# VHH binders against Probable cysteine protease atg4 (atg4): the designs that were tried, part 20

Target 1, 320 residues: Probable cysteine protease atg4 (atg4), of Schizosaccharomyces pombe (q9p373)
Amino acid sequence: MELMARFLERYLHFAPTNTEPPGTLIWFLGHSYKIEDSQWPEKFLYDSFSLITITYRSGIEGLENMTSDTGWGCMIRSTQTLLANCLRICYPEKQLKEILALFADEPSAPFSIHQFVTMGKTLCDINPGQWFGPTTSCSCVARLSDQNPDVPLHVYVARNGNAIYRDQLSKVSFPVLLLIPTRLGIDSINESYYDQLLQVFEIRSFVGITGGRPRSAHYFYARQNQYFFYLDPHCTHFAHTTTQPASEETFHSATLRRVAIQDLDPCMIFGFLIRDEEEWHSFEANQKYFADIVQIFDSEPQPVETHDDFVLDENVEDHL
Short names: E, the ipSAE of ESMFold2; O, the ipSAE of OpenDDE; V2, 0.75 times the mean of E and O plus 0.25 times the DockQ between their complexes.

## First folded at step 7 (VHH)

Design p6 (from n3 with T98R L107F; framework vhh_surovatamig_d1; at its last read DockQ between E and O 0.22; V2 from the best seeds 0.00; counts 0 for: placed apart)
Fold by ESMFold2, last read:
Structure p6 (fold): chain B 320 residues (1-320), chain A 122 residues (1-122)
Amino acid sequence: as target 1 above (320 residues)
Amino acid sequence: EVQLVESGGGLVQPGGSLRLSCAASGFTFSSYAMTWVRQAPGKGLEWVATISGSGGSTMYVDSVKGRFTISRDNAKKSLYLQMNSLRAEDTAVYYCARGYEDWFGEFLSDYRGQGTLVTVSS
């Protein structure tokens, strides 16, 4: 397509200058490139461009009294971005347009903003137009994925903070997307997490980080030293629908973007895609390098049982 | 204006050899990875080989490994594909492209030539 070729040309031409010396590694979703000759590794630029970027949209129909998610939808869009790229990895035989159709801005699309908004109200009492938090995003994507039998992907959301339980995971079929919502500091990333955060990008199953504060959520996919490369959802394009698809270039970033670790928001969702038993064992063996970000236990602690003879307050609660 | 002009195609016997050339102009040739892609009759584009801007890194599709060699001469702004031990299934229009295989295995390019036909038959 002529529009995509021109968009790629601009991306390559206007990429910012690399500032890191030769010999520096870039880690992209668990794989590395070496900076040689002070230039960006060419493969890195093409790989970065190829990632699906889902952004704000306008002209959306069927979204109650709203026609756009500008200003409130960035966590939803960043979560859609993580999920879309995961699905593209899981199902390489599917064309890009087939993957993008799952995220169309219409109620019938299984991962549409309509479905997220409805699920956010149902699961978390988030009214349409309110900003999604990380916990809401994780819960919504897990339920929406369960509802889509045509593109199987089990989403396991960490429990009791950042814990994954082996006995629960052993009961599900691959592929599995692990989502770990966590906070690595109060206003900024606590320096005690720096090394672990860098190590996460070196893990083969890593599929990105989404998160941030209201109006500042992003999807992070690569790092170079303490710089983090991200996709920005804060650009508004016209709605993508089955009958009137948006131009393909609106699903790609216009430029290579990065941010220093000091400027990262500590509110994050870590994503890891486990496609088979060997990938699980590799992930588990490497977890020690980021043990404070994700924890793995054999089984979840059981709730404390109570006897009905001792629950007298239950008879009064209905009148409060 | 970016221009890529392929040459060197033709009819060749199975087991034979052919060397394709691509003359590049209108851009800083040494700054860009270059790729050969091919299109067999009635089929889509298939990636064949890529060489980095410096020439220090090469990558090939499995079906041509050991038979094809991609190279470049940055002083002459030229890209080459040496094709040895040719087979009938190598019959295609071969395109010189400024591009790369992406993370998902799809070919991405911003400029491509008009192509040169290679026919491998008895």
Scores: ipSAE 0.501, ipTM 0.783, lowest interface PAE 1.8, mean pLDDT 88
Fold by OpenDDE, fold request of step 15:
Formats: structure tokens, sequence, C-alpha cells
Structure p6 (fold): chain B 320 residues (1-320), chain A 122 residues (1-122)
């Protein structure tokens, strides 16, 4: 619990200046905080600290010929971060330690870096030590979740653009994690998406964004106006295993970091947790506020068998 | 050694008020969030209220909002819980704890007192 004192001191020291006017809101995974003054609300800081941050690790055993994911594992770690926090939301009765065990740096852990690396190779032919893209990362999460029914969470990945299909969702049981890998621009986020991106953070089912950095990945969990708060996986800690557990503090960030919307990379994974039918209805109702980021349809379009019956009407007799 | 000693419990009629106190020692009191938790007979431990180290932030379980007030005096190393408009369902052993509830609802604590009994009965 000494961590609490250190946490506050650290946050006070390293937190960026809140340049936004009083009266603004911070949106934190669909929840809001009112800013009363130029200071960060303590509750917001506590809540931010409460989030699991899974970072690079060293001293990893059994990871092919590697002992660390430093330099290449940021997408995986950020995705793990999203999933871990999603699971905490989904299963509040589970203790933090229990959730962290699922992400232990050992081959047997269901969502370990080992499992991601293996799955990446299997699904997408990604060699160990290579950076994962958003689509690969999502696919891995989906498959790993399928392989671990003892952690009930169905992962639905948008595989056709940013579209979610109702008929596919109707076949799965709750809870469902929606992962939407998307690109909201070329070099930067297109301004046409700005308002919708802001709205995403206000959605109750929102569980974060992974990516958002050039050739890198962060976990974005909150925003104030056009500033987005994120957890950074690029700090290396010692491996966390069942036999040698890492200190709990290594799974938390005591640094408040934000980036302006203009500085975000357009490559992102959006996550939404749907726990029941009511939450789904709510999600659908609110989808209109970010309809260009996430689309909902009844069914996937069937490939139109273009019967190119190009009947070349040969009968153009040129009556010269 | 970290010590937390609760006091102020007793028998009170519905609608009545009590003020609980917790005396802390063995650590830098102002550096830690402090929490009141309670355990009703036959029930599990329930989070009631948390106050930040500085006292600038307070949090309450919904059932006590508007009725209970958590406060602290860092100079005296004391934690307080003013309980107004008490109800039968507030009957429990109340514990002072060093710690806080995280955003997910998990109470993170390393030390807890022996508790003080609050009985609300007509």
Amino acid sequence: as target 1 above (320 residues)
Amino acid sequence: EVQLVESGGGLVQPGGSLRLSCAASGFTFSSYAMTWVRQAPGKGLEWVATISGSGGSTMYVDSVKGRFTISRDNAKKSLYLQMNSLRAEDTAVYYCARGYEDWFGEFLSDYRGQGTLVTVSS
C-alpha cells in the first residue's frame, strides 16, 4: 500500500499540465469526470492507476530463442492490456492477481506472450520477434479466447472493414468483446472522424483503443476534449510467472500521459464489451454517433457470383 | 507496527446518528488512502467509504450516499465516519482499513482494525 503514496507523488510530478478549462469532462472508458479546476481529479488518477498496464518484459523463458519482447512486442502488450482490463470489467469478482495470471510470461498462461507468438505464426505466418499488426493481434485474441473456454469471453473481430454483422453475433453467447481494427486516415486521422472518435470514449461498452502510434502501440483509455490518455507498454520489467511473480506495481502506470488527436496514428483497434442484450441494444442505439468508425449490418454480403454472361452479341453486322 | 483501532460503535435507534473513529499508528497516515468497510451478520465484507490521503477526494457506496461522511485528521492520525439517518441494514461490524477500492471494485488493503459494532435497532 506504500504504492499509493508513491503513486500520488509520481503523478503529481509527472502529470502534464491540465491546460483545458474548468468545467470540461474527462471521459474514462465510458465514464465521466468533471474538472472543477486546473488540477487533475484525484479519483481520475486513482482510476487511471487502477488500470492494468502490461508492458515489455525481460527474463522470459521458453520464448523461442528470445528472452524479451522489448522492441517488438508493443502491439501484443497493448492488446493484452486491453484484454486484461476488459476481463476486469467483465468479471469484477475476480481478483487482480487472478487476471494477471492469465497473462503470465510462461507458455502455459492462456494469454501469454508465448501464446500470442505461437498463434501469430499459426494464423498469419508472423515470425517470432516480429511486430504484430492490428488484424493479426485481433485474430490472435479471438483464437486464444476460443481455446480457453474457462475464461468465458467471445471475441468478435470485424473482418470485413469496420462492419459488425448481427446474424453472426446472434450465434454467440454473451459476454462478447468486439474488436474493430481500422484505419482512420493515411498519415493522420482524417478530421472527418474527429467527432466520432471523441464520441467513442463516451460509450458505456468502450474498453479502449490499441494502436494510435506510428509503428507502435499504446492503450488509449480516456480523453479530455481532443487529448487522449494512454498507457505505454514500452517500459521493460522482469517477467511475471507463477513461480516468480512480478511486483504488482509493474502492472500499473504512475505516469499520466496524453496526446493530441492530431498526433494520433490512424491505425487503431477499437474495443467494446457487450455483456448482455441490454448492453447490445444500448450499443446499437449509440452507434449512430460513430457510424463511420463502426458499422452494423444484418448479414455479411454474399459474394455476388458475377455471372459475367458477357453475351457478346456478335450480331452487330456492320451494314456497311 | 501498523495499528488501526476503531471506536464509537454502539446501539442506536433507526434514524439516529453515530460517529466512528479510527486511530492509526505505525505508518505515515497522510500518505495512505483510508477506507471504512463493514460486515453484517452472515454477510461478506462490504466497502462503505474511502478517503484519499490528502482528504481531497471521498467515495461512497451508493447505499450510504448522503447519509455517511468520511473524513480524516492527518495531524491526529485519525479517520472518521459520521453516520446519519441510520437504518437497520446498516447494522454491522465496521472496520477501518488502510487501502482503497480500485476502479474495478476490488478493495485493495493490507491492514484492517478489529472493528466496532454498530447495531441499529428499534
Scores: ipSAE 0.564, ipTM 0.836, lowest interface PAE 0.7, mean pLDDT 91
ESMFold2, look of step 7: ipSAE 0.460; ipTM 0.776
ESMFold2 (binder alone), look of step 7: mean pLDDT 82; pTM 0.835
OpenDDE, look of step 7: ipSAE 0.006; ipTM 0.223
ESMFold2, look of step 9: ipSAE 0.341; ipTM 0.719
ESMFold2 (binder alone), look of step 9: mean pLDDT 82; pTM 0.835
OpenDDE, look of step 9: ipSAE 0.013; ipTM 0.209
ESMFold2, fold request of step 15: ipSAE 0.175, 0.105, 0.353; ipTM 0.598, 0.553, 0.712
ESMFold2 (binder alone), fold request of step 15: mean pLDDT 81, 81, 82; pTM 0.836, 0.829, 0.834
OpenDDE, fold request of step 15: ipSAE 0.019, 0.016; ipTM 0.303, 0.314
ESMFold2, last read: ipSAE 0.028, 0.116; ipTM 0.466, 0.550
ESMFold2 (binder alone), last read: mean pLDDT 81, 81, 82; pTM 0.828, 0.831, 0.838
OpenDDE, last read: ipSAE 0.006, 0.011, 0.329; ipTM 0.254, 0.244, 0.700

## First folded at step 8 (VHH; framework vhh_surovatamig_d1)

Design q1 (from p6 with M59D; at its last look DockQ between E and O 0.56; V2 from the best seeds 0.00; counts 0 for: pae E 6.2 > 2)
Fold by ESMFold2, look of step 8:
Structure q1 (fold): chain B 320 residues (1-320), chain A 122 residues (1-122)
Amino acid sequence: as target 1 above (320 residues)
Amino acid sequence: EVQLVESGGGLVQPGGSLRLSCAASGFTFSSYAMTWVRQAPGKGLEWVATISGSGGSTDYVDSVKGRFTISRDNAKKSLYLQMNSLRAEDTAVYYCARGYEDWFGEFLSDYRGQGTLVTVSS
């Protein structure tokens, strides 16, 4: 589209240059670019600017007593961003506007903020306007995806912390989006996770990280050394609906943003897209490089049962 | 004001070679990545190769790797595609485009030339 060419032209003429030395790799969703001079590689800029960025919106109808998610919706918007870009990868034949329609700011859109807040209330008793934590976000994505027959995507949320069970995955059809909500430290990323976190960006199935704390959630898609590139949802645009579509440029960033690993929030959702058996085998073979972030087991342990027929607690609380 | 004019197409036998050229005007040529795309009869556009504005980075669709070479001369505002070992499936209209294939495989361009026909008879 012309929009991305205009973004690149602007960036080449006015934006700051890359500061990292020649030979440094940038890892973008499992692919790499080498820095060969002081400029950002053009392909990296095109790829970065092509990602869908879903941000705060105003003028939203049907959201109870609210007309905007400004100030409270950034985790939802960052999660929508992860899901939207994942769907673009799964269905490359679909036009951008078809994907964006799934995220319209109206109750009928399957991945609208309306659907997220309704599902958050249903699954986790989270009221509209309250913080959506990582576990709540994953549960909502999984349930909403199961209810959308037009763009099939199975979402598997890790069990018992960060565990994925082969016997559960073998029962579902590809494509599968693995979501692993996890906490890599208390106030900041524990240094013991640094190498594994860097390795995750090198994995072919990686589709990004959604993470943060209230008012400070983002979607992370690339890294260079210990700098992490992200898409920022903290910009308010007018609502996107099927009768009054927002401009496509409001779904893209013309700015390259990064943050140092020391400033990352440890609360994260890791996303991996597995489209077929070959991608699954590749993911399994590489899991050893981030084994403390994702665990894979054959089967889930079963609770002990007696003649008294215990009532098993199925409640979930969004804390990591 | 932006103009892209392709040339160098024609009829060639399988195994033969052709060199396509694209003359650019109306913009700062060296500031833009340039791309060759092709369209076989009755089919959609297929990305073939891209070269960065500086010429330092190139990329190709798998089906042409090792056979096609994209290059540019920024002083002459010209883009080139050297096509060797041509096959019947390379028959298409080839377009010079200002833009780049994005992460999702969509060609992102704001201008495309009129095209030059390459026919590989077998």
Scores: ipSAE 0.049, ipTM 0.481, lowest interface PAE 6.2, mean pLDDT 84
Fold by OpenDDE, look of step 8:
Structure q1 (fold): chain B 320 residues (1-320), chain A 122 residues (1-122)
Amino acid sequence: as target 1 above (320 residues)
Amino acid sequence: EVQLVESGGGLVQPGGSLRLSCAASGFTFSSYAMTWVRQAPGKGLEWVATISGSGGSTDYVDSVKGRFTISRDNAKKSLYLQMNSLRAEDTAVYYCARGYEDWFGEFLSDYRGQGTLVTVSS
């Protein structure tokens, strides 16, 4: 509780100025806060602090020839952040320590940096210490989840143009985390996607965006108009292990940060948590508001076997 | 030493009203979010309402929305819970707690009072 008081003081000190007029809404993972004055809603600040942020770590043992993920692990850490918060939403009865243990900086932890590095090499031939892209990160999460049935969360990764296939999803039990790796432009987000991107934050099943920075990754969890609030993984803390747990404080951000939509990198992962059939129907119904970001189809198109029957017309009579 | 002392509980008929008070001491009251929690007979501890340190933000469990109002007087180091339209299901020991419910619904508290009994019965 003392931490909270210090946190608020710190937030007030480091928070950007709220330049938006009173009456605007802050959307926080599908929920909204009303701004009544020029100040940040305290509840929004408390809730922001309560989110798990997994950052760079040093003093890591067993990570190949490395002892830190500083400089290269931002996508992994931001993905871990998304997954950790997703798990908290999915399983509110689980203690924070229990959730954090899944992400411990030791090889045996199911979603450790070690496991991500190993999986990245296995699935995508990424060498240790190399930066992960969105697709690789999604693939790793899916595989790591599959390997750990004790964590009852299925992961569905959208493929083939950000497509979700109903027939595939029907085979998966709830709860399911939908991960949609996307590229919404070349150098910046195409303006045609702006409205859809804003709408995603209003979806109840929304659990955040990973990526969104050039050659870097953040976890985006809230928006006010065209400003997006994010957790930054680029602070290095000491490794968190079962035998030497890191301070809980190191898993929370005491700084409120936002970025304008025009400054976002177009490479992102969208996360949606579907806990039951009702939530799926709701998601499907709302998909029309962001249909260019997420597509839903009945089934994956089968590769058309182009029988190139090259009928070699043998009739080229050699008029020699 | 941190102290929280609840008062104002009692017997009330359905539809009636009560105002609970909590006197705080031993810490900077305005720096902490404060919460009311309750425990009904045979049930676990339930979060009821939270108010931020400044009093600018409040939150309620759905079952009490529109009926209960949490408030505070930082000068008096006091927390209040106005309870209107009381129902039988509101019967519980009510506790004043230093803390808040986080985004995930976890109640984070380090101190709690001895509680005051509220009985709603015809």
Scores: ipSAE 0.470, ipTM 0.769, lowest interface PAE 0.7, mean pLDDT 90
ESMFold2 (binder alone), look of step 8: mean pLDDT 82; pTM 0.837

Design q2 (from p6 with M59D F107L; at its last look DockQ between E and O 0.42; V2 from the best seeds 0.00; counts 0 for: pae E 6.5 > 2)
Fold by ESMFold2, look of step 8:
Structure q2 (fold): chain B 320 residues (1-320), chain A 122 residues (1-122)
Amino acid sequence: as target 1 above (320 residues)
Amino acid sequence: EVQLVESGGGLVQPGGSLRLSCAASGFTFSSYAMTWVRQAPGKGLEWVATISGSGGSTDYVDSVKGRFTISRDNAKKSLYLQMNSLRAEDTAVYYCARGYEDWFGELLSDYRGQGTLVTVSS
């Protein structure tokens, strides 16, 4: 079934046009498109519409006394969106329906909202229905991915804030998803991060950003100048389950949404997919362009207990 | 109704040339990118080349770069594939398709014709 061609046909008749001049670049997950006229490049539209979007759901069973995540689940849904699109890149032989089944709204699905809620309670003592922060989201993804033997993916969550340690990474097999939960400012993104934030979208390993605050989390996948394109989880569809699958159309957006950099929330999780040593070398060589967002070190410092004994020399040799 | 009709296939020797055509109807041809895909015997679909609606942008799979040229005539609602320096591994049924391979590499199949067979052998 080709959903993207239908979306493109509809979009060409009903959507706003590009406002940037010819020659402007759009950066989409490390790849670029050049603007040739006042219209969006067709390839950019097609690629944008092909991304999986996981949104709020209703009619969910087995989620304690709740039947919906509307209003509280958007960080979980944006994180699921990042992971789902990453898994599609890792496993191109799997059909879309197979990937979507991993995120079904039922306890048995390995990346269901049920599994996130349970893991959030177990790892971080977060009760069902409470907001998931970026660190909790990363920890849950890492643990849930380790538990799923059918789609092997190691998730390395940055240590000590934003640090990646080579000796730790050398112990795991590719592919590796690097997740860097960080805060780029207090109330808004500090302007000192602007250039680095733009640069991460140009990195070939880049698989997106999930970020925001309660009721306002999104998945960001592209940028044009200081505008950032995102997928919006804040609409509610009926639950997707094995016995009552949701329509595939509910997992895609046929509309471009963007936000200016000054309106971005500084709370972010950066995702980079590293599939082999050559991709690691390329990522490492480019790290200098976003050095305040991601740091790379050889080894994590081990705490050292230092207890010094002092012996005061009270003897004064006086020869006079 | 969208219709795409491929023609120009046949038997050629290695090193030879062949030009495929695709006649389009039932949609505004110039508004859409067009793609050639192929299917070798016993194998899945493989993306070959794509051309933008205006014809100003083209892209090719690495194995055919420098040998194949995609082009279009929007006035005639026709898409073309010029294939030079043909090799045995180019043997396949070639399909004309509307649109692009999606971001994840899945090929379009709902808007393609019956295909035209290209056989490269001596």
Scores: ipSAE 0.041, ipTM 0.484, lowest interface PAE 6.5, mean pLDDT 84
Fold by OpenDDE, look of step 8:
Structure q2 (fold): chain B 320 residues (1-320), chain A 122 residues (1-122)
Amino acid sequence: as target 1 above (320 residues)
Amino acid sequence: EVQLVESGGGLVQPGGSLRLSCAASGFTFSSYAMTWVRQAPGKGLEWVATISGSGGSTDYVDSVKGRFTISRDNAKKSLYLQMNSLRAEDTAVYYCARGYEDWFGELLSDYRGQGTLVTVSS
């Protein structure tokens, strides 16, 4: 059986049934596919396959007292997946092998699991083998990017209630990856955010969502109505190193997976790639459609020095 | 042995039409996506259009949308490119390739024909 036929067969075998009517759109990282019948568009399947999927790995050397990130590394791997695909979008001239090398399972790789673990400990006092949260993951990516100027991508992490400050962003050269760690509810996503969450998938600069599962993380890259398609990092492959590269197939998913919006965990990271001033203006113009998810301000508010002038009213006459 | 042989190229005036053909052999044609690419003088290889193995899905570079149509006949093991409203900037050697362009714009192809020249000139 030919490679493409086998590929499609796998997708058909493992893909959920398309329950949505013909004429619906699939939004894929700011682009759309039209559903003409009950079947998945082949192009959508091919594009989904083409995405980089970074999963759990075993046989890792130099990772403290561990040899695998299975069971704890899902947020890191999903974040790596977001970053890897972002880099491919940003630098289409770079070969896949070059991109994957940045994420090799060796300490020297700029965005390796080793570097994430080290950075997590340094920035957030997270012990090796502990699960990363969205904020920690964003901080790690930002710092690791700063440490590697040879990877020409700046990372801006939203702070203070998912806020982007124009004055801070103006100091950063393009291209810039915006990472917005957010919580859109307590146990589930608040319905008030549903429309905005759907809208972000229609934004041209959108490069995916990381997280979205309880104590787990996936990479969400597409949606059809209220269903979200994701890449799952919870498959363990052998470590990928410079000297022993893993098969390229281990970096692709042959399974189409989706989840309904009501089943998403509210903790997640939104990613947007801004490559120039025009894209920034477009992003700002469209921000109104998801304004509760991402906020834009001119400058960070200065901490109001509460001069607690404790006027010690000396007049307490001790009538002793 | 996998073979791809292009035909149908030639000289045409601006606004004219051409139909390119590609004859495939040596593999299960219907199992592979097929792609047209072109190389203009002094320029690099450019993706033009892709069609899925079944023919159910097509994709085009923006500059040819509405003007070019990719199609295939799996029974005849043939790939086609109908080119209408041709422009000077469409002048190039056109190649038939086995494979597809991925989401990032990379051509995932393992075989390509010798090409056919299309010249659009007044």
Scores: ipSAE 0.415, ipTM 0.737, lowest interface PAE 1.0, mean pLDDT 90
ESMFold2 (binder alone), look of step 8: mean pLDDT 83; pTM 0.845

Design q3 (from p6 with M59D W103F F104W; at its last look DockQ between E and O 0.23; V2 from the best seeds 0.00; counts 0 for: pae E 4.0 > 2, grease 24.5 > 24.2, placed apart)
Fold by OpenDDE, look of step 8:
Structure q3 (fold): chain B 320 residues (1-320), chain A 122 residues (1-122)
Amino acid sequence: as target 1 above (320 residues)
Amino acid sequence: EVQLVESGGGLVQPGGSLRLSCAASGFTFSSYAMTWVRQAPGKGLEWVATISGSGGSTDYVDSVKGRFTISRDNAKKSLYLQMNSLRAEDTAVYYCARGYEDFWGEFLSDYRGQGTLVTVSS
């Protein structure tokens, strides 16, 4: 059986039933597919398959006292997945192998699991083998990008309530990846964010969501109504290195998975790629549709030095 | 054995029309998306059009939109490309391929025919 037939068969076998009516749209990283019948559009399946999926790996050398990231590396791997696909979008001329090399399971690779672990320890005092949170993951990506100027992508991490500051962004050259770590609820996503969350998938610059599961992380890349499609990093493959490259097949998912919005964990990272000023203007114009998820301001507020001039009113006359 | 055999190419004047055909054998034709690709002299392989297995969905490269129509007959195991309003820049060897263009613009194909030459010249 030919490769194409095999993965399609796999999709058909493992794909959830399309319960949505004909005429609905699937939004895929800012693009849309029309569903004409009860079946999944073939293009959607092919496109989903073509996405880079970076999963758990075993047989890793030089990773402290560990040989695998299985059980703890899901946020890192999902973040790598977001970054890898972002880079592919940003640089379509680059070969897949070249992109994957950046994420090789060796210490020298710029965005390796090793580099993430080291950076997590340095920036956030996270011990090797511990789970990363969204904020930590964003910080690591930003720092690792800064350390690797050969990868021409700037990373801007939103701070202070998911805020992007124009004055800070103006100092950054394009292309820039915006990472917005968010918490959209306590145990689940607050319903007040539902419409905005759906709208994010329709944004042209949208490059996916990382997180979204309790004590786990996936990469969310598409939605149909209130269902979100994701890539799952929780399959362990052998390590990918320069000397022993993993099969390309291990970087693709032939399983279509979705989750309902009510079952999402509220801790997420939103990614947006801005490649030029026009795209920024477009993003800014569309920000009104998800303004509670991403905020845009002119400048970061200066800490108000509360001069607590405690004027000690000395006049407490000791009426002894 | 999977076979794809193109036909219908030839010399045509600018503004003219051609219809390409591809005969498929050796596999379940209706289960696969089919694609036309072309290679102009001195250029790389370019995606032209794709049609889903059922024929319900089609996609085109921008430069041929409104001029080219991809279709298929699953009963006859045949793929077609109606080319209207042909231009000099459409000159190329056209190939029938089993597969689809992915999200990155890469053509995912496992089989391609021998091709048929289309020359648009005054």
Scores: ipSAE 0.284, ipTM 0.673, lowest interface PAE 1.3, mean pLDDT 89
Fold by ESMFold2, look of step 8:
Structure q3 (fold): chain B 320 residues (1-320), chain A 122 residues (1-122)
Amino acid sequence: as target 1 above (320 residues)
Amino acid sequence: EVQLVESGGGLVQPGGSLRLSCAASGFTFSSYAMTWVRQAPGKGLEWVATISGSGGSTDYVDSVKGRFTISRDNAKKSLYLQMNSLRAEDTAVYYCARGYEDFWGEFLSDYRGQGTLVTVSS
């Protein structure tokens, strides 16, 4: 049997009950499936189970004095999941094993947990074993992607919170992954964002959300009304290396998991893949549907550099 | 329960013809693309031909184009492969498969039958 057919046979015992009526749409990374009866569409299940899922690992070598990321690496693993699926969209000619090799649990792999930990220390002073926040995750992805000539992808991290600047984007080559780290509320998602959050899943360029709290980060890839489907990194498999590859099954979910919008953590990274100018124009035209989540401007405001102890009411310089 | 049952295989001389059939049950046949795949001795599965659910669109691997014709009868829930001008390299087990294009754009099969053997030999 095909790997996906085996997963379908298993889901009979582990899928939640579909609670929404016929005619309801499921939105999966900008694609939709219509519910025709109370059953999950087979195509939705196949597509869900085909996503790369990167989880905690044990038996990791070369990660200083640690051998596992269990309990602290879920933001890294969810970010790796977003990036892996994004790269698979960018390079459909590559075999799955070629994509997975980029995320091997060894220092030489360009998107390994080793590289994330090293980059997190270098860029953000995050020590190995500490929780990886959204800003650190975005910065690491951007730097690590720039260093990987075999699968070119420019990563643009939003500036000044959630802003994207046209003049900066025009200076880089496609494909571009836009990463927007943002917080949609204090303790839970503010209801003012609900409609915009739902709209994001309908955008063709959408490649997912990584989000959550320490020890509770996930990758979100689909929604049905106010239910959000996610991949869970919180299981531990043995490390994946080039000399001892992990089983392919450890990179796929065999279950369908969802959470209601009121239970979502407001801390999120939104991912959008723009592969050419036409996709940029489409993204830009749709930005109005989630204008509080992503903002687009022509140019970045001039930075203001002042010393913390500097008194700005003195007339030393006449410039703004 | 999805079932696909192939028939019509056998021994034929080079240049000869065979017509393969596939009886389908357990799903809405007309809603699915259908595919023939084959496995030559010692090789992996190779895609041969695909036909859309309505029958309006067909596609073939280059090596069989002009020689093989895929067709379907939605009323009888049956898929066919007319194989003409057969060559030794067409020797394989032929499988009827339900077609599926995943999110990634790959054409895959999710169910297939037990297959029917076609041997082209003098």
Scores: ipSAE 0.164, ipTM 0.570, lowest interface PAE 4.0, mean pLDDT 85
ESMFold2 (binder alone), look of step 8: mean pLDDT 83; pTM 0.838

